# Miniprotein binders against q6w4x9r395to579, part 204

Target 1, 185 residues: q6w4x9r395to579
Amino acid sequence: GHCSLEGGSFVTTFDARPYRFHGTCTYILLQSPQLPEDGALMAVYDKSGVSHSETSLVAVVYLSRQDKIVISQDEVVTNNGEAKWLPYKTRNITVFRQTSTHLQMATSFGLELVVQLRPIFQAYVTVGPQFRGQTRGLCGNFNGDTTDDFTTSMGIAEGTASLFVDSWRAGNCPAALERETDPCS
Key: E = the ipSAE of ESMFold2; O = the ipSAE of OpenDDE; V2 = 0.75 times the mean of E and O plus 0.25 times the DockQ between their complexes.

## First folded at step 16 (miniprotein)

Design qx10 (at its last look DockQ between E and O 0.59; V2 from the best seeds 0.67)
Fold by ESMFold2, look of step 16:
Structure qx10 (fold): chain B 185 residues (1-185), chain A 90 residues (1-90)
Amino acid sequence: as target 1 above (185 residues)
Amino acid sequence: SELEEIAKTILEAVKDLVEAVKENDYEAILEAMERLFEAAIEAYEKGFYEVAEAVTEVIQAIFEGDEEKIKEAVKELVEEMREAMRRAKE
């Protein structure tokens, strides 16, 4: 299954449902029992610098009980806050420079992440078939049914991308609409 | 028809994206990406569910800069859109 994060906050789910949102938070892209040690993949969005109402991807984070791997638009890779030279390896994860413009995180548990660093920051998530029907987050359910890809963190299928996306906020962030309308932002 | 207009918008945005990436023009890249994905979302809402994935393949090929991969991906996108228009007439 493939999930893509492209342009100014465009997402295409594992079930090929495209959508757009605006938000300035960390969001859960993917949770699954197939990820070891309570693993989750997260995406960080911030203002694009074009307009305070427009947002784009600035980092992707893999978080588990053992690791917090951050791949950011400044091309620095950290694990648990410590900068790492590439290639970077753990028992299950390798992060390496695929090309001058792309980084790859390959894993032994069926998750692959490709990050385009330039000219714009984009991300491509690939999961093996064992993930089918077992994913949650911005990348959807991977169940072959696009009508419920907007399922919130509480298990409610929403009709709008904004309510769905806001339900997947990780950490203490303002709501996407609140952030976009804040006169200080 | 609306599908023919959506297809034209997608192909024009692809052409503009190729040019913007070649010129390393950040603003033009984002503008072309917006037009491209807005049209792909419209196609999806009209029942053409595979267009967005085909668009993603074209985008990846463009940013990789591989001319032959771009040609192949665009050909596949055109075929998907032609199939969508054919199915709409049935």
Scores: ipSAE 0.628, ipTM 0.834, lowest interface PAE 1.2, mean pLDDT 83
Fold by OpenDDE base, look of step 16:
Structure qx10 (fold): chain B 185 residues (1-185), chain A 90 residues (1-90)
Amino acid sequence: as target 1 above (185 residues)
Amino acid sequence: SELEEIAKTILEAVKDLVEAVKENDYEAILEAMERLFEAAIEAYEKGFYEVAEAVTEVIQAIFEGDEEKIKEAVKELVEEMREAMRRAKE
């Protein structure tokens, strides 16, 4: 399964459902019992301009009982809050520079993360087949049915991205906004 | 048809995105991405799921900077569009 966070405010789920939202919060991107130590992948969005529609992904966070890894455009911060030189390796996670513009977080448990630093901060999440039907968050449920990807944290299917995304907030923050598609397009 | 218009928009946006990425033009990239994703979302909403999926693969290929991958992804996208059009006529 492949999930992508691109263009600042666009997401494509594991089931290949594209959507857009504008929010300035930390959201649960991926939760699964397949992630060890209650692991979760989160996405941090912030305001990138003056309008409400100018929001962008600014960091990706992997958090478990054992590890906290924050990948931002300028640094990789670990448990102690310090920036680390790459490659950084824990028991089952390795963060390294893939290219001049890409970082990769490789794991031993079937999660791969590629982060593009420039020109736009973007993230690409890959999970193994063992994750099928066992994921939740902004990346969806990876069950092959795109129509139920907007299932909230409470198990309610939503018709719009905003309420879906809001349900996966990891903290107190403003409600997400959904930009309507251009009817002329 | 609506699908033809969506297809046109997608292909134009793809071209623009390729150029924008080559030029490392942040604003142009965002603009092209917006057009591309909006078209993909519309395609999805109209039931053209495979087209939407193909779009996301093209986007990834573009940002990877692999010309061959881009070419292949675009080829697949075009094929999905053609298939969708054929189905729409049935």
Scores: ipSAE 0.780, ipTM 0.896, lowest interface PAE 0.5, mean pLDDT 93
ESMFold2 (binder alone), look of step 16: mean pLDDT 79; pTM 0.722

Design qx11 (at its last look DockQ between E and O 0.53; V2 from the best seeds 0.00; counts 0 for: pae E 1.8 > 1.5)
Fold by ESMFold2, look of step 16:
Structure qx11 (fold): chain B 185 residues (1-185), chain A 90 residues (1-90)
Amino acid sequence: as target 1 above (185 residues)
Amino acid sequence: SELEEIAKTILEAVKDLVEAVKENDYEAILEAMERLFEAAIEAYEAGFYEVAEAVTEVIKAIYEGDEEKIKEAVKELVEEMREAMRRAKE
């Protein structure tokens, strides 16, 4: 399954449903029982400052009980608040420079994240077939059906991206990036 | 037709995105991406899912910078748009 975060705030789900939103928050991109240690992938959006887009991706976060890996648009990678040299490896996760413009986070549990650093900050999420029907968040539920990809955190299928995206907010917004990058949060 | 206008928008945005990526022009990239994705969402909501998917493949090829992959992806996109227009007349 593939999910992409492109342009300002455009998303394509695991079931190939495209949508857009305008928000300044940290959002839950992917949750699944297939991710160890209560893992979740999150995306951080902020005001873009350009005339043609209101918000854009500024960081991607993998959070579990063991790790908080942050890949930010300033090309810094941290784990639990400490900057890391690449390649960076834990038991289950390897972060490395795939090309001069792309970083990759590869895992032993079927999650792959590719982050495009330049010319604009974008992210591409790939999950193995064991995730089918077992995902939640902005990337949808990966069940082969786009009509229910806008399923909220309360399990309600919505007809609009706005209500769906809002339900997946993590923490207070809109300027939650500074708070969400605090080691204590 | 409405689909013909959407197809023109998509092709113009693809051309603009190719140029903007080559120039490393952040604002022009976001502008082209906005037009391209908005048209893809419109195509998706009209039931032409393969057009929307083909757009995402063109975008990926453009960022990879592989001219042969770009040509192949654009050819597939054009084919999907022509199929969509044919089905709309039936």
Scores: ipSAE 0.526, ipTM 0.796, lowest interface PAE 1.8, mean pLDDT 84
Fold by OpenDDE base, look of step 16:
Structure qx11 (fold): chain B 185 residues (1-185), chain A 90 residues (1-90)
Amino acid sequence: as target 1 above (185 residues)
Amino acid sequence: SELEEIAKTILEAVKDLVEAVKENDYEAILEAMERLFEAAIEAYEAGFYEVAEAVTEVIKAIYEGDEEKIKEAVKELVEEMREAMRRAKE
């Protein structure tokens, strides 16, 4: 399964459903029992301009009981705030520079992450077949059915991306928007 | 038809995107990419799931910078669009 966070505000789920949202929060991209130690992949979005529709991905975070890895445009931070030189290795995870503009997080448990740093910060998530039907978050449920990808954290199918995305917030943040709203409306 | 309009948008966006990549024009790349994504979403919302999927594969290939993959993805996209058009006429 391949999930992509591209163009600042666009997401393609594991089931290849495309959608967009504008939010400034940390969201759960991927949770699965297949991730060891209660692991989760998260995406951090922030404002990239003055309007509500100007938002972009600014960091990707992998968090488990054992590891915290934050990949941003400028640095890779681990161990609760320490910048690490690459390659960075843990028991099951390796973060290394793939190219001048790409970082890769490789794991032994079927999760791969490629992060494009420049010119646009983008992320590409790949999971193995063992994850089929066992994923949740913004990347969807990887069950081959795109129509149910907008399943909320509470297991409710939503019709709009905004409500879906909001359900996967990792903290208190403003509501996400699907499209630019007319300030006069 | 709606599909024809979407198809036109997709093809124009792909063309512009490919050109922008060749010219290494990042602003143009972003603009074209946005249009392509929006078209993919529109295609999906209109029920053309396979077309939407094919668009996302083109986008992916472009970001990966693999010319062969791009060509293949575009080919597949065209095929999906043709198939969708065929189905729409039935």
Scores: ipSAE 0.551, ipTM 0.800, lowest interface PAE 0.8, mean pLDDT 91
ESMFold2 (binder alone), look of step 16: mean pLDDT 79; pTM 0.730

Design qx12 (at its last look DockQ between E and O 0.61; V2 from the best seeds 0.00; counts 0 for: pae E 2.2 > 1.5)
Fold by ESMFold2, look of step 16:
Parts: structure tokens; C-alpha cells; sequence
Structure qx12 (fold): chain B 185 residues (1-185), chain A 90 residues (1-90)
């Protein structure tokens, strides 16, 4: 399954449902029992300042009981707050520079993250087939049916992206708003 | 038709994105992405799922920077848009 975070807060779910939102928060992108040690993939958004969109991706975080790997738009990779030189390897995770513009986090448990650093900071999440029907978060539930991809953290399917995205906040931050109909500065 | 306008928007945005990436023009890239993704969302909401998916494949090809792969992905997108227009009139 593939999930993408592109441009100024555009998301395409594992079931190929595209949507947009505007928000300045850390959001749960992917949770699954297939991720060891209660692992979760999270996305950090902030105001862009230079686009028609109010917000854009500034970091991706993999968090588990053992690791907190942060890949940020300033091209710094940390684990548990300490900067790491690439390639960086743990027992089941390897982070390396794929190209001059792309970093990759590969894992032994079927999760792959590719981060595009330039020209704009974007992220691409790939999960193996064992994740089918076993995911939650901004990337959807990967069940082949897009009508419930907007399932909230409480298990309620919503009809709007903003309510869905708001439910997946992982911090004290303002609720997400959908701003695609207005001009942005 | 509405689908013809969506297709026009998509093709113009793809052209603009290709040029913006070549020029390394950050603001032009974001502007083209905005138009392209908004049109893909509209196609999806109108039930043209194959068109929306083909747009994502074109975008992937653009980031890879392979001119031949971009041309092939755009050809496939055009084919999906023509098929969708044919189905919509039937």
C-alpha cells in the first residue's frame, strides 16, 4: 500500500483517496499492530510562509517504545533527540541517503518511508500486504474501501477531511481547518 | 463537460509542474501542485478514480526526473481521461 504527503498538506491514502487539510500540529499518520513496540509514524506540519497553502510538512517521526526517529526538513536525522550520521542502523531500522535529494527509512517489518528533501519536503509511505486492513491514521485503513478512510481515532467514519485530521492530532494544537477554497498568502 | 474542464486543468498543471521543477522554482512548484492536486481531488469526488490515480503516477514520474517515464505516465493519464469522457457520455 502507498500513502503520500505532498505539496502544501495534500495526502493520498493507502486506498488512493486524495485529500487536503490545513493544520499546525503533529498528526498520527500510521498506526498498526504490524509495527513492533507500539510503533507509529507521525507527521509534523507548520505554516509554510511561501505557498498558496497555509501549512506544509516539516518533519516525519517514527515513534516506538525503543526509538524516536525524526527526519526534519533541515535534513537532520535524530533518534531519541541525538543527531545521527547516515547510514544509521538499529536492529530493525536503517536510515540512509537514497539520493542527493531523498532519504529512506527501511525496516524489517514491512514499513518503508522515503523523504524527499528538495525541491519541496515530501514523504512517501509504503507498507507491505500484511498491513491490509490493519492501519489507522491519516493514511487511512487500507481496506480497499475509501468510504471509511476518514475513520477517526474513536473509530467513527467522517465525511470531511478536517474532522478526520483533527481526531489524529498527537499534541496540544489548534484543530485542522480545510482552506482550499480561499486564496492563501 | 465538467470532465473536459478537469482534464484541461490537469494537463496545464502537469506542464507547469514539469517546467517549474526544471527551473527549480519553489513557488511555481507549489502553485502547480495546488492546481494539480485540487483537480485530482475533484476527479475523485466525481467518481473518476482511475484519472485521480493516473495523476499520482505522473507526479511520481516528475519527481524521478526521467523524461521518458514522464512521457509514458502522461500518455497513460491521457488515455484514462479519454476513457472517462467516453464512459461519461454513455
Amino acid sequence: as target 1 above (185 residues)
Amino acid sequence: SELEEIAKTILEAVKDLVEAVKENDYEAILEAMERLFQAAIEAYEKGFYEVAEAVTEVIKAIWEGDEEKIKEAVKELVEEMREAMRRAKE
Scores: ipSAE 0.443, ipTM 0.746, lowest interface PAE 2.2, mean pLDDT 83
Fold by OpenDDE base, look of step 16:
Structure qx12 (fold): chain B 185 residues (1-185), chain A 90 residues (1-90)
Amino acid sequence: as target 1 above (185 residues)
Amino acid sequence: SELEEIAKTILEAVKDLVEAVKENDYEAILEAMERLFQAAIEAYEKGFYEVAEAVTEVIKAIWEGDEEKIKEAVKELVEEMREAMRRAKE
């Protein structure tokens, strides 16, 4: 399964459903019992301009009972808040520079993360087949059915991205917005 | 038709995005990405799921910078659009 966070405010779920939202919060991208130690992948969005529609991904966070890894444009920060030189290795996670503009987080448990630093901060999440039907968050449920990807944290299917995304907030923050489609487009 | 319009938008946006990435033009990249993703979303909403998926694959290929992958992804996208058009005529 492949989930993508691209163009600042666009998401493609594991089931290949594309959507857009504007938010300035931390959101759960991926939760799964397949992630050890209650692991979760999260995305941090912030304002990139003056309007509400000017938001962008600014960091990706992997958080478990044992590890906290924050990947941003400028640094990789670990549990103690210290920036680390790459490659950074834990028991089952390795973060390293893939290219001049790409970082990769490799794991032993079927999660791969590629982060593009420039020119746009983007993230690409890959999970193994063992994750099928066992994922939750903005990346969807990876069950091959795109129509139910907007299932909230409470198990309610939403018709729009905003309420879906809001349900996966990791903290208190403003409500997400979605761009209205131009009927003339 | 709606699909034809979407297809046109997609292809133009892909072209523009490729060029923008080559030039490392941030604003142009964002603009092209917006158009491309919006078209993908619209395609999805109209039931052209395979087209939407193919668009996302093209985007990935563009960021990887592999010309061969881009060509292949675009080819697949075109094929999906053609298939969708054929189905729409049936």
Scores: ipSAE 0.621, ipTM 0.831, lowest interface PAE 0.7, mean pLDDT 92
ESMFold2 (binder alone), look of step 16: mean pLDDT 78; pTM 0.712

Design qx13 (at its last look DockQ between E and O 0.57; V2 from the best seeds 0.00; counts 0 for: pae E 2.8 > 1.5, pTM E .776 < .8, SAP 71.638 > 70)
Fold by OpenDDE base, look of step 16:
Structure qx13 (fold): chain B 185 residues (1-185), chain A 90 residues (1-90)
Amino acid sequence: as target 1 above (185 residues)
Amino acid sequence: SELEEIAKTILEAVKDLVEAVKENDYEAILEAMERLFEAAIEAYSAGFYEVAEAVTEVIKAVFRGDEEKIKEAVKELVEEMREAMRRAKE
């Protein structure tokens, strides 16, 4: 499964459902029993302009009982707040520079993260087949059914991205906004 | 038809995107990307899932700066659109 966070507000779920939102919070991208030690992947969004629609991804965070890895545009920070030189290795996670503009987080448990640092901060999440049907968060549930990707943290299917996204907030922050589409399209 | 309108939007956006990429005009790239992604959402909403997915692959390729992948993704997108159009006529 491949999930992407692009262009500051674009999300494509594991089931290839595209949606857009504008928010300034930390959101759960991926939770799964397949992630060891209660691991979760999160996305940090912040305001990038003056309007409500000017938001962007500013960091990706992997958090478990043992590890906290924050990947931002300029640094990789661990659970102790220390910036690390790359490659950074833990027991089952390695963060390294893939290219001049891309970082990669490789794991032994079927999660791969590629982060594009420039010119736009973007993230690409890949999970193995063992994750099928066992994921939740902004990346969806990876069950092959795109129509139920907007399942909230409470297990309720929502019809709009904003309510779906809001349910996966990891902190206290304003409600997300969904850009309206042309109904005549 | 709805599909025809979506297809038109996609094709125009792709054209603009390709040109923007060639010129390294990031503002134009982002603008075209926005249009493409919105078109993908519309395509999805209209039930053209393969088209929507193909659009997102183009976007992904562009953001990665992989020219070969862009070409491939655009080609695939065109094929998916053609296929969708064919099915719609049946």
Scores: ipSAE 0.406, ipTM 0.756, lowest interface PAE 1.2, mean pLDDT 91
Fold by ESMFold2, look of step 16:
Structure qx13 (fold): chain B 185 residues (1-185), chain A 90 residues (1-90)
Amino acid sequence: as target 1 above (185 residues)
Amino acid sequence: SELEEIAKTILEAVKDLVEAVKENDYEAILEAMERLFEAAIEAYSAGFYEVAEAVTEVIKAVFRGDEEKIKEAVKELVEEMREAMRRAKE
């Protein structure tokens, strides 16, 4: 399954449902029992510096009981707050430079993350077939049905991306709906 | 038709994205990406899910800068759009 985070807050789910949102927060991309040690993949979005409604990806975070790996747009990789040189290995995770513009986090548990550093910061998430039907978050539930990919953290299927995205916040931040521009402006 | 117009928008946005990436033009990249994804979302809403997926592959190829992979991904996108148009006439 593939999930993509591209451009200014565009997402394509594991079931290939595309959507957009505007938000400045950390969001849960992927939770699954297939990720060891209560692992979760999260995305950090912030203003692009031009308009209130323009936001873009600034970091991707893998968090578990053992690790907090941050890959940020400043091209620094940290684990638990300490900067690491690449290639960087833990027991089950390797982070390395795939190309001059791309970093890759490969794992032994079926999660692969490719981060494009330039010209814009983007991310591509790949999960193995063992994740089918067992994911939650902005990347959807990977059940082959795009109509319920907007399932909130409380298990409610929503018709709009804004309510769905807002439910997956992983910190204190304004609701995504409050960041919409006035359509009359 | 609606899908023909969506397909035209997607192909124009891909061309613009390729040029914007080559020129390192951040504003042009974001504009092309917005047009591209809005058209893909419209195609999805019309029931053409494989078109939206193929767009993602083209975008990845463009940012990798591999001309042969870009040509392959665009060829696949065109084939998916042709199939979508065929199904729409049925």
Scores: ipSAE 0.371, ipTM 0.711, lowest interface PAE 2.8, mean pLDDT 81
ESMFold2 (binder alone), look of step 16: mean pLDDT 82; pTM 0.784

Design qx14 (at its last look DockQ between E and O 0.46; V2 from the best seeds 0.66)
Fold by OpenDDE base, look of step 16:
Structure qx14 (fold): chain B 185 residues (1-185), chain A 90 residues (1-90)
Amino acid sequence: as target 1 above (185 residues)
Amino acid sequence: SELEEIAKTILEAVKDLVEAVKENDYEAIMEAMERLFEAAIEAYEAGFYEVAEAVTEVIKAIFEGDEEKIKEAVKELVEEMREAMRRAKE
């Protein structure tokens, strides 16, 4: 399964459903029993301009009982709050520079993360087949059905991205906005 | 038709995005991405799921900077669009 966070405010789920939202919060991208130690992948969005529709991904966070890894455009920070030299290695996770513009977080448990630093901060999440049907968050449920990807944290299927995204907020933040793509819809 | 309009938008946006990435023009990239993704969303909402998926793959390939992957992804996108158009006429 492949989930993408691109163009600042665009997301493609594991089931290949594209959507957009504008929020300035930390959101759960991926939760799964397949992630060890209650692991979760999160995305941090912030304002990138003056308008409410100008928001962008600014960091990706992996958080578990054992590890906290924050990948931002300028640095990789661990649970001790210190920037680390790459490659950074834990028991099951390795963060390293893949290219001049890409960082990669490799794991032993079937999660891969590629972060593009420039020209746009973007993230690409890959999970193994063992995750099928066992994921939740902004990346969807990876069950092959795109129509139910907007399932909230409470298990309710939403028709719009904004309510879906809001349900996966990791903190107290303003409500996400969704710009209408088709005025006739 | 709706699909034809979407297809036109997608192809133009892909072209623009490729060029923008080559030029490392942030504003142009963002503009092209917006147009492309909106078209993908529209395609999805119109029931052309495979087209939307193919767009996603093209975007990924473009930002990876692999010319061969881009060509292949675009080829797949075109095929999906053609197939969708064929189905729509039936």
Scores: ipSAE 0.732, ipTM 0.876, lowest interface PAE 0.6, mean pLDDT 93
Fold by ESMFold2, look of step 16:
Structure qx14 (fold): chain B 185 residues (1-185), chain A 90 residues (1-90)
Amino acid sequence: as target 1 above (185 residues)
Amino acid sequence: SELEEIAKTILEAVKDLVEAVKENDYEAIMEAMERLFEAAIEAYEAGFYEVAEAVTEVIKAIFEGDEEKIKEAVKELVEEMREAMRRAKE
């Protein structure tokens, strides 16, 4: 199955349903029991001042109990906050430069991520057939039925992309966290 | 018809994207991408269920800079849109 993150905030799900949203947060793209160590793939979006699109992808994150691999538009790859030379390998994950403009994260558990770094930051997610019907998040549920691809984190099928996307926020946005740390509020 | 207008919008946006990428014009790239995907979503809502994937293959080919891949991907996109327009008249 293929899921793509293109342009500003355009997504095409594993079941080929395209949609758009506007958001400035980290969102869960993909959760599945097929990902080891409670793994999840996440996307970070921020405001864009370049076009009339209000938000664009700025990073993709693979998070598990062992790793937090960040591939960002500054073209630096980190794991757990430390910059890594490419190719970078763990037991199950390899990150390498595919071309002058593309990076690839390949895994032994059926997840592949290709990140286009330039001229604009885009991402392409591929999962093997073992993931069928076992995914959650912005990339949908991969069950061949696009009518329920907008299933929220609470298990409710929504008719609008915005409610669906908002339900997949990962933690508080930076603005909410900054308010929480203000001792006067 | 609505479907013919959507198809024309998609093809115009593809042409603009090709030129914007050749010129390395970030703002023109983002503007063309927005028009392209808004039309692809509209196409999906009008019954063109495979247009978004075909659009993605065109986009990949454009950013790879491979003229032969671009021609092949555009040809496939045009065929998908023609098939969808034929089906809509049934």
Scores: ipSAE 0.721, ipTM 0.887, lowest interface PAE 1.0, mean pLDDT 84
ESMFold2 (binder alone), look of step 16: mean pLDDT 80; pTM 0.741

Design qx15 (at its last look DockQ between E and O 0.55; V2 from the best seeds 0.61)
Fold by ESMFold2, look of step 16:
Structure qx15 (fold): chain B 185 residues (1-185), chain A 90 residues (1-90)
Amino acid sequence: as target 1 above (185 residues)
Amino acid sequence: SELEEIAKTILEAVKDLVEKVKENDYEAILEAMERLFEAAIEAYSAGFYEVAEAVTEVIKAIFTGDEEKIKEAVKELVEEMREEMRREKE
């Protein structure tokens, strides 16, 4: 299965459902029992600077009970806040520079993430067939049926991308101090 | 027809994106991508359910800068759109 996050806050789900949104928060892309240690992929969006209301991807986060790996626009990779030189390897995860403009996070549990760093920050998520029917989040449920890919965190199938995306907010916005007085929305 | 017009819009937007990426202009690239993806969403609404995946492969190829990869990805996009238009007529 493939899920893509491309400029202007565009998403294509594991079931090939395209949609757009704009928002300035952290969102859950993928949760699954196939990810060890309660792992989840999350995406951070911020204003793009192109138009008043448009947003774009600024970071991708892999979070589990053991790790918080952040791959950000500034091309710095951190694990639990500590910057890492590439290639960087843990027991199950390897992050390395694929090309001059792309980083890859490969794992032993069937998740692959490719991040395009420039000219614009984009991400491509690949999961193995063991994930079929076992995913939740912005990338959809990977069940072969696009009509329920907009299933909220409460398990309700929505007809609009906006309500669906809003339900997957994680409340972790970039530069939290800059947003101290505003809710994540 | 309507579906043929959507396909033409997608291909025009692909050409625009190729040009804007060569110019390396962040704002122009995002605007070209918006046009391309809005057309892909319209194609989905018209019954072209997997066109967005083919569009993603074209975008990935464009950002590699490899002309042969771009040509192959565009060929696959055209084939996907033609197949989906044939399925609609059936």
Scores: ipSAE 0.622, ipTM 0.835, lowest interface PAE 1.3, mean pLDDT 82
Fold by OpenDDE base, look of step 16:
Structure qx15 (fold): chain B 185 residues (1-185), chain A 90 residues (1-90)
Amino acid sequence: as target 1 above (185 residues)
Amino acid sequence: SELEEIAKTILEAVKDLVEKVKENDYEAILEAMERLFEAAIEAYSAGFYEVAEAVTEVIKAIFTGDEEKIKEAVKELVEEMREEMRREKE
């Protein structure tokens, strides 16, 4: 399964459903029993302009009972808040520079993360087949059905991205906005 | 038709995005991304799920910088569009 966070405010789920939202919060991208130690992948969005529609991904966070890894455009920060030189290794996670503009987080448990630093901060999440039907968050449920990807944290299917996204907030923050697409465009 | 209009928008947006990425202009890239991704969302909303998926694959390919991957992804996108058009005529 492949989930993408691109263009500042665009998401493509594991089931290949594209959507857009504008929020300035930390959101759960991926929760799964397949992630060890209650692990979760999260995305941090912030305001990138003056309008509410000007938001962008600014960091990706992997958090478990044992590890906290924050990948931002300028640094990789670990549990103790220290920036680390790459490659950074834990028992089952390795963060390293893939290219001059890309970082990669490799794991032993079927999660891969590629973060593009420039020109746009973007993230690409890959999970193994063992994750099928066992994922939750903004990346969807990876069950092959795109129509139910907007399932909230409470198990309710939403018709719009904003309410769906809001349900996966990791903290107290403003409600997300959804930009309507012009069907005539 | 709706599909034809979406297809036109997608293909034009792909071309624009490819060029803007080469220029490494952040704002221009974002604008091109917006047009292309919104077209993908529109395709999805119209029920052309495979087309939407193919667009997202093109986007990923463009940002790899691998010309061959881009060509392959675009080829697949065009094929999906053609397939949908054939289905529409049936």
Scores: ipSAE 0.639, ipTM 0.841, lowest interface PAE 0.7, mean pLDDT 92
ESMFold2 (binder alone), look of step 16: mean pLDDT 77; pTM 0.716

